# VH-VL binders against q9xwc2, part 29

Target 1, 164 residues: q9xwc2
Amino acid sequence: VTCDFKNELVSMNWNVKNNKIQIHFEHNNLTENRWTSIAFGDGPGMNNLESIIFSRREDNVITTNSGYTPKKKKVVVDDVSYVTVNDVQITGNKLKVTVSRPLGPAGPRNFSLDQCLNWMVVPGGSLSNGKFKKHHGKIFFIKDVCAAKCTAERIQRINSNKAL
Short names: E, the ipSAE of ESMFold2; O, the ipSAE of OpenDDE; V2, 0.75 times the mean of E and O plus 0.25 times the DockQ between their complexes.

## First folded at step 15 (VH-VL)

Design w4 (framework fv_tixagevimab; at its last look DockQ between E and O 0.03; V2 from the best seeds 0.00; counts 0 for: pae E 15.6 > 2, placed apart)
Fold by ESMFold2, look of step 15:
Structure w4 (fold): chain C 164 residues (1-164), chain A 120 residues (1-120), chain B 109 residues (1-109)
Amino acid sequence: as target 1 above (164 residues)
Amino acid sequence: QMQLVQSGPEVKKPGTSVKVSCKASGFTFDTSAVQWVRQARGQRLEWIGWIAVGSGKTNYAQKFQERVTITRDMSTSTAYMELSSLRSEDTAVYYCARVYVGYTYYFDYWGQGTMVTVSS
Amino acid sequence: EIVLTQSPGTLSLSPGERATLSCRASQSVYRSYLAWYQQKPGQAPRLLIYGASSRATGIPDRFSGSGSGTDFTLTISRLEPEDFAVYYCQQYYYTPPWTFGQGTKVEIK
């Protein structure tokens, strides 16, 4: 089972405890006035994907929003985010964020992560006048993520197997 | 280890200014923000403003906008808060507190506080 | 500006009792950006809870936070002698000013 993702731009891992999922997300090049996101869903292409959106303003403020993508390249953020920010820091252009949400249904769309589905990372898009503009670069797909299986015990077993 | 060390207590006359220093050690100063808060005897904590150390950008609470200046010195890893036109109601303990760039805005590391007394 | 009103002003309790402290916001505190602090006389405040419900590093599990929107609660499940102090809530959404409640004093009965 897959409980992490890493490439040259993004490093991410996730774990489940007490019916909550915690996601540790790092982005190596989030420059000012840009956003990045994690999206979830098996919808047709990139339509109707649940999202967690991270944005960086010129004053180095990092904002986290829950939201969704009703159609390709459009991001709609929720008025009240259902995602908890546990930690956030930016060093140079490197973002490190830890967020939590309920594993089961949450937010205005009652979206659940307790079943297997695709995850995606949107590497970045522009912010202009408080609006999320279309993303740039290739979306990274992580097929068939079964986040509910990423318990502490499972992750420890996975890490032990990698060390062999 | 992370530390914020503030300057010592001040006794000031009304109408004068005070400048409180806050020296940082044990963390990367240029990628952080320094926030300033005060507390009068028996009163709530009151946010004054902050400085993004890297850019030098500041933001002040509206109440203090006309009287406060927050600055920093990169070579000494020190932030400063200057409050002018002092009044007796400015008598308080003044704290600096740290946030790394990313501005979670809760205050996880605090200076020891600087008592400022304004009396005639 | 979001005004935070804490209640009660004072709780008089004995060690071992449960303390329940309330913080009400004048407007919804978006994304549960609410923190709780403990302050003892002559000391700087100490962070207890952030994000309405997350314990800061080193904070015992007898401290818990809950709530959303305009109503937030700090609970101390079983008071220890070192827990008698003043407690403040603070909202910290995106744009300042970041404001504090007036405090709740938890004192020995």
Scores: ipSAE 0.000, ipTM 0.446, lowest interface PAE 15.6, mean pLDDT 83
Fold by OpenDDE, look of step 15:
Structure w4 (fold): chain C 164 residues (1-164), chain A 120 residues (1-120), chain B 109 residues (1-109)
Amino acid sequence: as target 1 above (164 residues)
Amino acid sequence: QMQLVQSGPEVKKPGTSVKVSCKASGFTFDTSAVQWVRQARGQRLEWIGWIAVGSGKTNYAQKFQERVTITRDMSTSTAYMELSSLRSEDTAVYYCARVYVGYTYYFDYWGQGTMVTVSS
Amino acid sequence: EIVLTQSPGTLSLSPGERATLSCRASQSVYRSYLAWYQQKPGQAPRLLIYGASSRATGIPDRFSGSGSGTDFTLTISRLEPEDFAVYYCQQYYYTPPWTFGQGTKVEIK
């Protein structure tokens, strides 16, 4: 099952196979010393959001980390990432990354994506001396994403994407 | 037919360790999780921690992080809870419970409890 | 840490009466992650309700759960003699610890 989401800045497509989810994430303008993330929240409450964080420190150095985002706080990066990086590309300021994780409980918080969740994309935050700073501005919010079923309020199909 | 059978009561001295076992039967152990909860006499249930059986991932309450270790043996379908540096306040009945892990979680089967008494 | 506060502490009722138990959370809890348990003296807790309103297997229909946000309710429509026990709520929505309420004792009047 393949699903996708796209707007003017980012695009995601994901597939669920063998109890794993693979996410292809693209960011059109990730400049140096900037980070972006995909965050997952359960229900109406958006607290302690499980996060996949992508950062560009210098030049083409890209880091990928699992973590979480406390409410009203900056991202907290895990000591050991449980997210597998399958591919990373940076061309200019365009980031392309493919990651995978279990669909079920994973990571130090045993967070599962096998249920419908709200997805958030943080378009950008700053890195200062290698430290993640709190993001500013609007985030992209996708309600009730059921990854395995490819259903969501804002989930898009390539053929039906009006923005394409 | 689905059940968790815990080890027998324990009497321990302060400063020692106790390891309680919880043997599962009647369900698929390796796709489940196990949580541990204790209850002192006349007190509320207190959450200790849990383990995802398949991955072995654990999470502990902050109160117990320095003293508790939860493990599992998939070959024997048994979960373990070890508590070290025992003190009198650790005297309680300790329960294991199966955590169903699916679209949602719930704790549907509980062990019979293990009384742990800590006294000098 | 999320605190669950149950009320009342003790509920004295007669067989056949309706029991209403409250569980209030210090923060909003997504209803899919709120459970109710029954515990009788000398026994392990028994799951009654999960997901705020779903009855566990084998639980009589006189038990029902409702609520959302910070306020949840367990209702026993018509008390049976075997229903006199202590009832606990638990949340497992937030990052652990998955805390319990302090319990409500339903005793015979």
Scores: ipSAE 0.000, ipTM 0.549, lowest interface PAE 15.1, mean pLDDT 88
ESMFold2 (binder alone), look of step 15: mean pLDDT 87; pTM 0.881

Design x1 (framework fv_recaticimab; at its last look DockQ between E and O 0.11; V2 from the best seeds 0.00; counts 0 for: pae E 17.4 > 2, placed apart)
Fold by ESMFold2, look of step 15:
Structure x1 (fold): chain C 164 residues (1-164), chain A 120 residues (1-120), chain B 112 residues (1-112)
Amino acid sequence: as target 1 above (164 residues)
Amino acid sequence: QVQLVQSGAEVKKPGASVKVSCKASGYTFTDYYMHWVRQAPGQGLEWMGYIRPDSGGTKYHQNFKDRVTMTRDTSISTAYMELSRLRSDDTAVYYCARGHTYIYQGMDVWGQGTTVTVSS
Amino acid sequence: DIVMSQSPSSLSASVGDRVTITCKSSQSVLYTSNNYNYLAWYQQKPGKSPKLLIYWASTRESGVPDRFSGSGSGTDFTLTISSLQPEDFATYYCQQALRTPTFGQGTKLEIK
């Protein structure tokens, strides 16, 4: 069961309680006028991937939106986000954010995380005049994430197994 | 011509292991998932798991998780399924089958099947 | 696991008949991000490997005759053979792949 992901740029973990999923996401290098996202879907490419988008404006405002990446690989944010921000901080260029959403269908596309699918991290793109530009860098794939299995009890067993 | 050619029939005793091979030709081996499906005599189809030849990553059905190992050798375009601690109810025809990556479009090419008989 | 239930388990029919086979899933197999049903139909003749007929609930695989059609969405799906031919006597399986792949129990179509 996969309930976390970490590399040199990104650290995240997720858990499920009471039909809600909570995602803790860290990004080590979110500079001004950039965005990063977690995207969900099985491909191909960036077409129609449900997303949670984090952006940092020049005035240091951190904005969190629900949205998607359409066929043109352009970020489209929802007019009203269905994702709840539980905590957010920026220290230098390190973003730490905790968000939650319903595990089952939510938002204007009725998107559900109560299924196994690929998760992706888009490491960053530019904001220009408030517009999202194409991302740069390699997309990080987490294949076949069954997020509904990431309950507190199962995470405890996973952590015990990692410790041997 | 896309083909999946499996190894020949096996007769095994309870407690032994069997390793079935599936050689792919006519397409890029690493572009497709390889599934394993078995069928006991007179019964329906039972999905066992898949391997992703690009990464070597696997997913197993819970019923086989502690006894099955799926591997591949990309240099010879061959997938393998090994089932250990065999028992008589493992007697079946074992198929490999190709599936699309990223957007599922069914299992479009199947091997000829490998009959495994488990008897004392 | 998503349970796939086929109906009927068997049927007898004559050449030229129109037949329908149903498949019900215990959960929706519609993938909301791309709006496809991850539902396939297979044909299996005795002693042979299964053959893919239909994927995405209604899309015919290349080389499959027009008399085969699939329909339905979510949890309820139907395979229809509009004019049964001698080569169509076989066992038919539905299969979902939204999650861990699972097959229906099969529908045996026999000649009357």
Scores: ipSAE 0.000, ipTM 0.475, lowest interface PAE 17.4, mean pLDDT 85
Fold by OpenDDE, look of step 15:
Structure x1 (fold): chain C 164 residues (1-164), chain A 120 residues (1-120), chain B 112 residues (1-112)
Amino acid sequence: as target 1 above (164 residues)
Amino acid sequence: QVQLVQSGAEVKKPGASVKVSCKASGYTFTDYYMHWVRQAPGQGLEWMGYIRPDSGGTKYHQNFKDRVTMTRDTSISTAYMELSRLRSDDTAVYYCARGHTYIYQGMDVWGQGTTVTVSS
Amino acid sequence: DIVMSQSPSSLSASVGDRVTITCKSSQSVLYTSNNYNYLAWYQQKPGKSPKLLIYWASTRESGVPDRFSGSGSGTDFTLTISSLQPEDFATYYCQQALRTPTFGQGTKLEIK
């Protein structure tokens, strides 16, 4: 079971408790007027990906919004975000954000994370006057993420076994 | 009430084109794919393709790629299917049907169908 | 394309009978990433549009009576009507959507 992801640019981990998923997301180089996102795929074709969007506009101004990403299109931000921000900090260009959402259906699209999905991280896109521009770079894929299995209890057991 | 209302019956000559409309109401037009399915007299159902109303993106069955064009007008929640170079075997009832945009859950709402007759 | 084969092509039954229709796909329609079978069942009456009955192989669409049930996984699927009612005489189609959508040839259910 995969409950974390890390590469040279981003690091993230997640766990489920009380039918809510909490995601800790770190980005090592989110410069001003840039955005990044976590996207969730549900089904073949990976069309219209439910997304959590993080953006940096002015110095130390970070926004977090729910939304979705049409295939080969720019991200669309929801008018009202259903994602809860638990913590956010920016140090230099290093972003650290902790967010939560229901594990089950949530938001205007009634999207659920209680099934196994492919997760994607969009490394970065530009912002212009508050408008999101299309991302053209490489996307990081995390295959077959089953968030429902990443419970605090289960992770604790795994860590205990590793210590032996 | 969620519904799809299609344009009326068409009679065409071989070699002509036909354009069928499908007007959606009772739901957000751009939240669902719009599929097109046809049925020849006494035959089964044949998938032709779909359009994504939010982006205009399309996917066509290979049997129709060179002859079918699917479009939409989001301002009036209407999808269109145009079939060109008509043949006698294109005689059929043509349906529009909506489908989910994330995980497919079947085509849950159908238009009433449009009869297209191709004859010399 | 994934080919869908239904059996039988036609059958006769009486009110109250248990009816079973089979659908086989040339390839598995199970999406391994989310464990859903992209298989749907439709009912069509003469001169009417198809009606969705079942999706994800076994989930009934809203408003569909409990006597309709779907089962199966991978390549073999079944639609069952536990006790046939007069309004159930129609043509039934299976349909996969894991890849380019394709329909079975249909099963015509007639009054015996």
Scores: ipSAE 0.000, ipTM 0.564, lowest interface PAE 13.6, mean pLDDT 90
ESMFold2 (binder alone), look of step 15: mean pLDDT 94; pTM 0.955

Design x2 (framework fv_recaticimab; at its last look DockQ between E and O 0.47; V2 from the best seeds 0.00; counts 0 for: pae E 8.4 > 2)
Fold by ESMFold2, look of step 17:
Parts: structure tokens; sequence; C-alpha cells
Structure x2 (fold): chain C 164 residues (1-164), chain A 119 residues (1-119), chain B 112 residues (1-112)
């Protein structure tokens, strides 16, 4: 059961409580006029992906959007985000953000995370005039994430088994 | 704890320049944009521009773009605003102000620096 | 520039009155990412720096009394003081930070 992801650029973990999922996301190099995102889907490639998008304004304010990618290289931002921002910190270029949403269906597409899906991290793209531009860099893929299983008890069992 | 402390009042003649300092303390200076706002006697607030202390990048309001220069010294956590070719209608209180990284407005303001331009 | 227009420019009221100040922006200041309006209200007393009262159109800054409230969305915003106190006589400014910041012209609240 996969409940975290970490590499040199991104650290992310998630947990489920009371039918809500909380996602802690860290990005070590979110520079000005850039965005990064977490994307979800079970279709081929990068088509029909639900996403949570974080962006850094040129005045250092961090913004968050929910959205989706109906086709590769196209991002559609929701008019009203269905994702709650619980905490945001930026130190230098390091973003730390905690978001939450219902585990089950939410938002205009009734998207649910109570199923097993591929998760992806888009490490960065450009902003121009408040618009999200095409992603740059290598996508990080996390196959077959069953987020509903990431309860505190199960994470504790996973950590205990790693220590053995 | 978190403070912006500005340099003292200035009296200038038309055609001169003034450089106002704004020293930050109690927070990481390079993580937040610093804005400059002025207020002529008896009038409202007029936004002048911002500087990002981490990069030195600036953005100026069109009314000031050819006369204002905003700089900073990250080693002493200090921002500067210089206004050149002063004229009598530049007489105002000049403020520095911070924007938080958590999407709030200007939560910290300097005490203001009075600049008087008179012949 | 996003132009911010306040109304009224001045207002005379008594202690205990309910007052309302409006602010209109020339374009929307609503961020769809979190459904917040990037609009703030400030209070300024003579000889003092502005003081942040309200951010995100409706969220009170810490230490701001409950009698201050903000409302509105998109382009139309309101600051309400539900029961004026003697210390509330000041000039009030709205300000957007959706893009490069701009201020309303101010509303001077005076005793009647």
Amino acid sequence: as target 1 above (164 residues)
Amino acid sequence: QVQLVQSGAEVKKPGASVKVSCKASGYTFTDYAMHWVRQAPGQGLEWMGWIRPDSGKTKYHQNFKDRVTMTRDTSISTAYMELSRLRSDDTAVYYCARVTYIYQGFDIWGQGTTVTVSS
Amino acid sequence: DIVMSQSPSSLSASVGDRVTITCKSSQSVLYTSNNYNYLAWYQQKPGKSPKLLIYWASTRESGVPDRFSGSGSGTDFTLTISSLQPEDFATYYCQQYYRTPTFGQGTKLEIK
C-alpha cells in the first residue's frame, strides 16, 4: 500500500480520516511564475486527469486550483476549487502545502479518490498572464495508488514492517 | 517582533532625488515582496510598485516608472525606494508594506517617511 | 490596472450607528483556486499607517473586533461596521491584490 512519494524535488504523503483525504505536498524548487501539480487518473497517458494545481505569483503569494486535463498538454482550471487549503508555507523556493478534499466524489466531475488510481506529479510549468502554460520536465508517476487504504493505523503497520 | 522601520523625514528641493530605506526584522526578508505606497497630505493611498528581495525584480506603477528605482540589500534585510526629479506634488508620506505568502493583504506596514519637496 | 471605486467618499455617523462602505473593482478579483476574493480593507487614523482589517473580502485580521465584517464577491464588495464605536472614526480603504495592488480612493468616516 503506497501512502507516500519522495524524490529529490518532491515529497508527498497522504492519509485518510473520516471520509476525507489529507495530502501534504512539498516541492523544493517552485520559483516565480511557475506551477506544479498533483494529477490523478486511470486512463492512458495524461488524458482525463483530475488535478490539484499550485502556483507561485511573482509577488510570492501561493495560489491553489483544482482542475483537469481532458487531453495531453491542456489544463482546464475549475471556476471554484473543491479542494481545501489547510496550510501553506514557502521558504525560499521550497513550497509546503497541505490540502484536503472528500475521499469520495467531489467537484464538477464527481471525481473520487476512494478507488485505486495512478497519481502523477507535474514538477513544473510556466505561468503567463495568470494562465497555466504547458508543463516542463519529467512527470513523476506513482502507479496504482489506493488512497482509501492510507489510514493512520495502516501507515503505522507499514512503518513497523519496514523496521523489521 | 515583525517590523518594518523606515528612514527619517526628508526635505528636498524640486529636481532632487530622495532615497527612503525600509529595514525588515522578525521574518525572512527574501521570502516576501515589499511594496511601496505613498500618501499626499489629505489624500488617499497611491501604490508605487514592488520589489522581490530574493531576485531584485521590480514592478512599478506607470505613474512612477521613469522616476522610481526600488532596490534592496539582502545582507541587512533592507529595501530602498529612490524617487528622482522631485516636484512639489511628490510631497507625501512614503510607506513600505509586506505581502504575506499565505494570501493576505498588506499585513505589516512601515511607520512612514515624510518627504517634503519645496523651493 | 484594476480600478477600485469606493462609495461614499465621506460619511457622517453617530456612535452606535450601522455603516456600510462599498467598493467596486473594474474586473473580478476572485481566484478560482480557493474561491477567495483577493480584496482587503484597511483602516487609517490621522498620522498613522494603514491597519489591515479584512482580507479575502470577508476574513477578519487577528485582533479586529467582531463589529467589522466584509462581504461581496467578484467585483462588488462591502465593509460593514455594525455598531460604531468612538475609535472607528477614520478613513477606510479597499485594496485588491489579485494583480498589481491598487487602492480605492478612501471613505472618510466622521462623527455627526
Scores: ipSAE 0.012, ipTM 0.602, lowest interface PAE 8.4, mean pLDDT 86
Fold by OpenDDE, look of step 15:
Structure x2 (fold): chain C 164 residues (1-164), chain A 119 residues (1-119), chain B 112 residues (1-112)
Amino acid sequence: as target 1 above (164 residues)
Amino acid sequence: QVQLVQSGAEVKKPGASVKVSCKASGYTFTDYAMHWVRQAPGQGLEWMGWIRPDSGKTKYHQNFKDRVTMTRDTSISTAYMELSRLRSDDTAVYYCARVTYIYQGFDIWGQGTTVTVSS
Amino acid sequence: DIVMSQSPSSLSASVGDRVTITCKSSQSVLYTSNNYNYLAWYQQKPGKSPKLLIYWASTRESGVPDRFSGSGSGTDFTLTISSLQPEDFATYYCQQYYRTPTFGQGTKLEIK
């Protein structure tokens, strides 16, 4: 069971309460006009990955949106986000955000986090004129995350693989 | 209590400069952007620019780009707005106002600083 | 800059009246990525600073009475006071913050 992740760039922890998952996400170097995301899927080479996207404008406006990432394509942001923002803080280039969503099926794709999944963190991509560009570089892969088993009393950490 | 307290009224001659201060208290100064807005007598509100207290980065309205300088001192949670080469039409009440980084309006305003420019 | 056109410029009303103020933007202030309208309403009394009433077009700021409501999307917005109270006589401003912040010219609400 994995309920926590940390590396040199990002850290996050999550827990489930009242059939909702809350995720605390930190990024140590989210510069202006950049985006990052957490993606959920079944494993390597996954298609149409359900995503939570975080973006930063030049005026430090932070946007959080639900969406998905087609294979080898740009992230697609939903017209209406089903992810709730609980807290946002930006200090320098360090982003701290807390979000929540239903544990079960949610959003336009009815995507559920009830099952054990592989999580991926996209370290960064460009934001140009309000448009999301493709990310560059390797993503962080987190294997076998079972969010439903994570509570305030049970926190597990796993290292990521950057080979993907 | 969260509040912004501005410096007192100023009377200046044309061509002079004025520097208005805005001291923040009751919250983390660097967690909010600081905007400046002015209001001429009997007129509406005019946006002048913003500063990010965390980095010092600024953005000014084109109408003020060459005359306005916004700064901050994080050690005393104070923002400053300096307007140079003053003209009579710069006579106005100047406000500082904070805004969250998810943009939920200007929720806290200073009490305003009256700047009068006259010969 | 996005131009905000507010109407009317002034109006007279009595205590208990329903009051409606309109604001139009020269371009949409709806952010299609999150479906939020970057539009706020403020109240200003003589000699005082503006006070935030509504943000994101329809969300009331903390402490704002229920008689104040905001509606609209895209380019057309409305502030409604369901039953005017004596303390509501003031000047009201709309503001967009989708781009460089700009304000409407204001609506002065006077007692009839």
Scores: ipSAE 0.099, ipTM 0.706, lowest interface PAE 2.8, mean pLDDT 90
ESMFold2, look of step 15: ipSAE 0.011; ipTM 0.579
ESMFold2 (binder alone), look of step 15: mean pLDDT 93; pTM 0.946
ESMFold2 (binder alone), look of step 17: mean pLDDT 93; pTM 0.945
OpenDDE, look of step 17: ipSAE 0.029; ipTM 0.646

## First folded at step 17 (VH-VL; framework fv_recaticimab)

Design y1 (at its last look DockQ between E and O 0.04; V2 from the best seeds 0.00; counts 0 for: pae O 13.1 > 2, placed apart)
Fold by ESMFold2, look of step 17:
Structure y1 (fold): chain C 164 residues (1-164), chain A 119 residues (1-119), chain B 112 residues (1-112)
Amino acid sequence: as target 1 above (164 residues)
Amino acid sequence: QVQLVQSGAEVKKPGASVKVSCKASGYTFTDYYMHWVRQAPGQGLEWMGWIRPDSGKTKYHQNFKDRVTMTRDTSISTAYMELSRLRSDDTAVYYCARVTYIYQGFDIWGQGTTVTVSS
Amino acid sequence: DIVMSQSPSSLSASVGDRVTITCKSSQSVLYTSNNYNYLAWYQQKPGKSPKLLIYWASTRESGVPDRFSGSGSGTDFTLTISSLQPEDFATYYCQQYYRTPTFGQGTKLEIK
């Protein structure tokens, strides 16, 4: 059961409580006028992916959008986000964000995370005049994430087993 | 203790320039934007611009774009604001201010530097 | 630039009074994607630098007493001091940071 992901650029973990999923996301190098995202789905390649997009304006304001990728490398943001930002910090170029959403259906597409599917991290793309431009670098794939299983007691059990 | 300490008061003639310093301590200078805000006597607060200390990138309000230069020296954690071609209506207290690490407002302000421009 | 208008320009009140200061922006400062209003309130005492009281329209900065509260959304915002204390004598400014930062003209609060 996969409930976290980490590499040199990104650290992320998630947990479920009271029918909500909370995602803790860190990005070590989100510079001005750039965006990064977490995407969800099993569509072919980057097609038909639900996403949570984080953007850094030139004046250091962090914005969060819910959205989707109807076609490869095209991001469409929702007019009103269904994702709650619980905490956001930017220190230098290090982003730390905690977001939450309902585990079940939410937003304009009634998208649900209560099934197993692939998660992806888009490491970064350009933001120009409010428009999301091409991302850079390799997409990080997390295959077959069953987020609903990432309860506090299960995460504790997983951590205890790693210590054995 | 997070602190911004500015240089002392200045008296200038019209047409001169002034350079105000702002020394940061108690935090990592290059991790936060530095903004400059001024306040004319009996008046409100007027935003002038910001500098990003790690890169030196700046953005200036249109009203100051032709006359202001913001710089920094990362080796001594100090930001600078220089205003040229001074006019009598530039008489004000000039503040440096740090954005919160969450960028939710200006949580740390310098003590202010009074610049008086008179004939 | 987004124009910020405060009301009243000045007011006098007694210790213990409830005080209300209004701030109106010429454009919405609500970012609908995250539902935060990019609006802050500052207190400035004579001869001192401004002090941050409220951000995101309604969130108190650390160490700010509970008697200070912010409310409103979009273009209309209110700072309330629920039980005025002698140390609250100051000028209060609203500020938006949705775009290029701009400040209201200030509201001078005098204790009778």
Scores: ipSAE 0.047, ipTM 0.675, lowest interface PAE 6.8, mean pLDDT 87
Fold by OpenDDE, look of step 17:
Structure y1 (fold): chain C 164 residues (1-164), chain A 119 residues (1-119), chain B 112 residues (1-112)
Amino acid sequence: as target 1 above (164 residues)
Amino acid sequence: QVQLVQSGAEVKKPGASVKVSCKASGYTFTDYYMHWVRQAPGQGLEWMGWIRPDSGKTKYHQNFKDRVTMTRDTSISTAYMELSRLRSDDTAVYYCARVTYIYQGFDIWGQGTTVTVSS
Amino acid sequence: DIVMSQSPSSLSASVGDRVTITCKSSQSVLYTSNNYNYLAWYQQKPGKSPKLLIYWASTRESGVPDRFSGSGSGTDFTLTISSLQPEDFATYYCQQYYRTPTFGQGTKLEIK
């Protein structure tokens, strides 16, 4: 069971409560005119994925959008974000954001996170004139993310198992 | 009690097909992936693939992808593994095993189904 | 595929003995993002299905006696039976599920 992800660049954890998923995402180096994203899908690549996109246009202006990435590897931003921003903070280049969405079907594509999926984190890409440019760096792959299992009880049990 | 009960032994000729069933009970069938693993006589364990019962999505090992078909009937909590174009080296005990997630320890196993391929 | 190599292939021991079985993976099965080793140990008796003993390298499956323990990280893992019991004579397999699942060739534990 995976309910968190951490490397040198990003830290992320998620949990489910009341049929809502909450995701806390931290990026250690989101500079100006850059974007990063969390993507959900079946594969390790950016192909037909649902996405939550975090962008920094100006010093303290962080934009959170829902979107998707079709097979053409283009980021398509939804007209209306179906992701709720609960908290956002930028200190220097360190981004901290908490977002939430329904665990079940949500958004224009009725995409559900109630099933096990692969998650991907795009480390970063350029933002130019409001357009998302191609990302640089290797996509961080998170396998076997079953958000529905990341409940307080489940997480507690996992922690207990680690202690044994 | 959680258990997986597989179909009985099969004897097949080379070139034929075999379909093994695995019936789940004691738990929610759609909450666990169903993996298939085989074991040739006196040999180790070989992973064949998995099926996701809730959606029917599958992943096969490349050694079997052209010959294996995994299906399920959620109405009776049963998974099926069909192997076609059988050859002598397909002689083995075939196991179904549940896993909570795609890749994790296999905590519950079927009793195994012996498939013998001989001319 | 990740290749799992067990050592020894077979060994003889007596009841009460401390037994160790080693498993080595061709590449690390430690997922650095969550610090879990995707490694399991199974016990199989003749004519029976494998039984899960250990998962995440060191966590005992429910109902598994305390005499069984798993240790190691990365590419080197060990299954230890602190005091061998009569019912422990069987074949043991390690398995990684970091990638497409693969098993070790097995270690047959026989009575001396």
Scores: ipSAE 0.000, ipTM 0.572, lowest interface PAE 13.1, mean pLDDT 88
ESMFold2 (binder alone), look of step 17: mean pLDDT 93; pTM 0.949

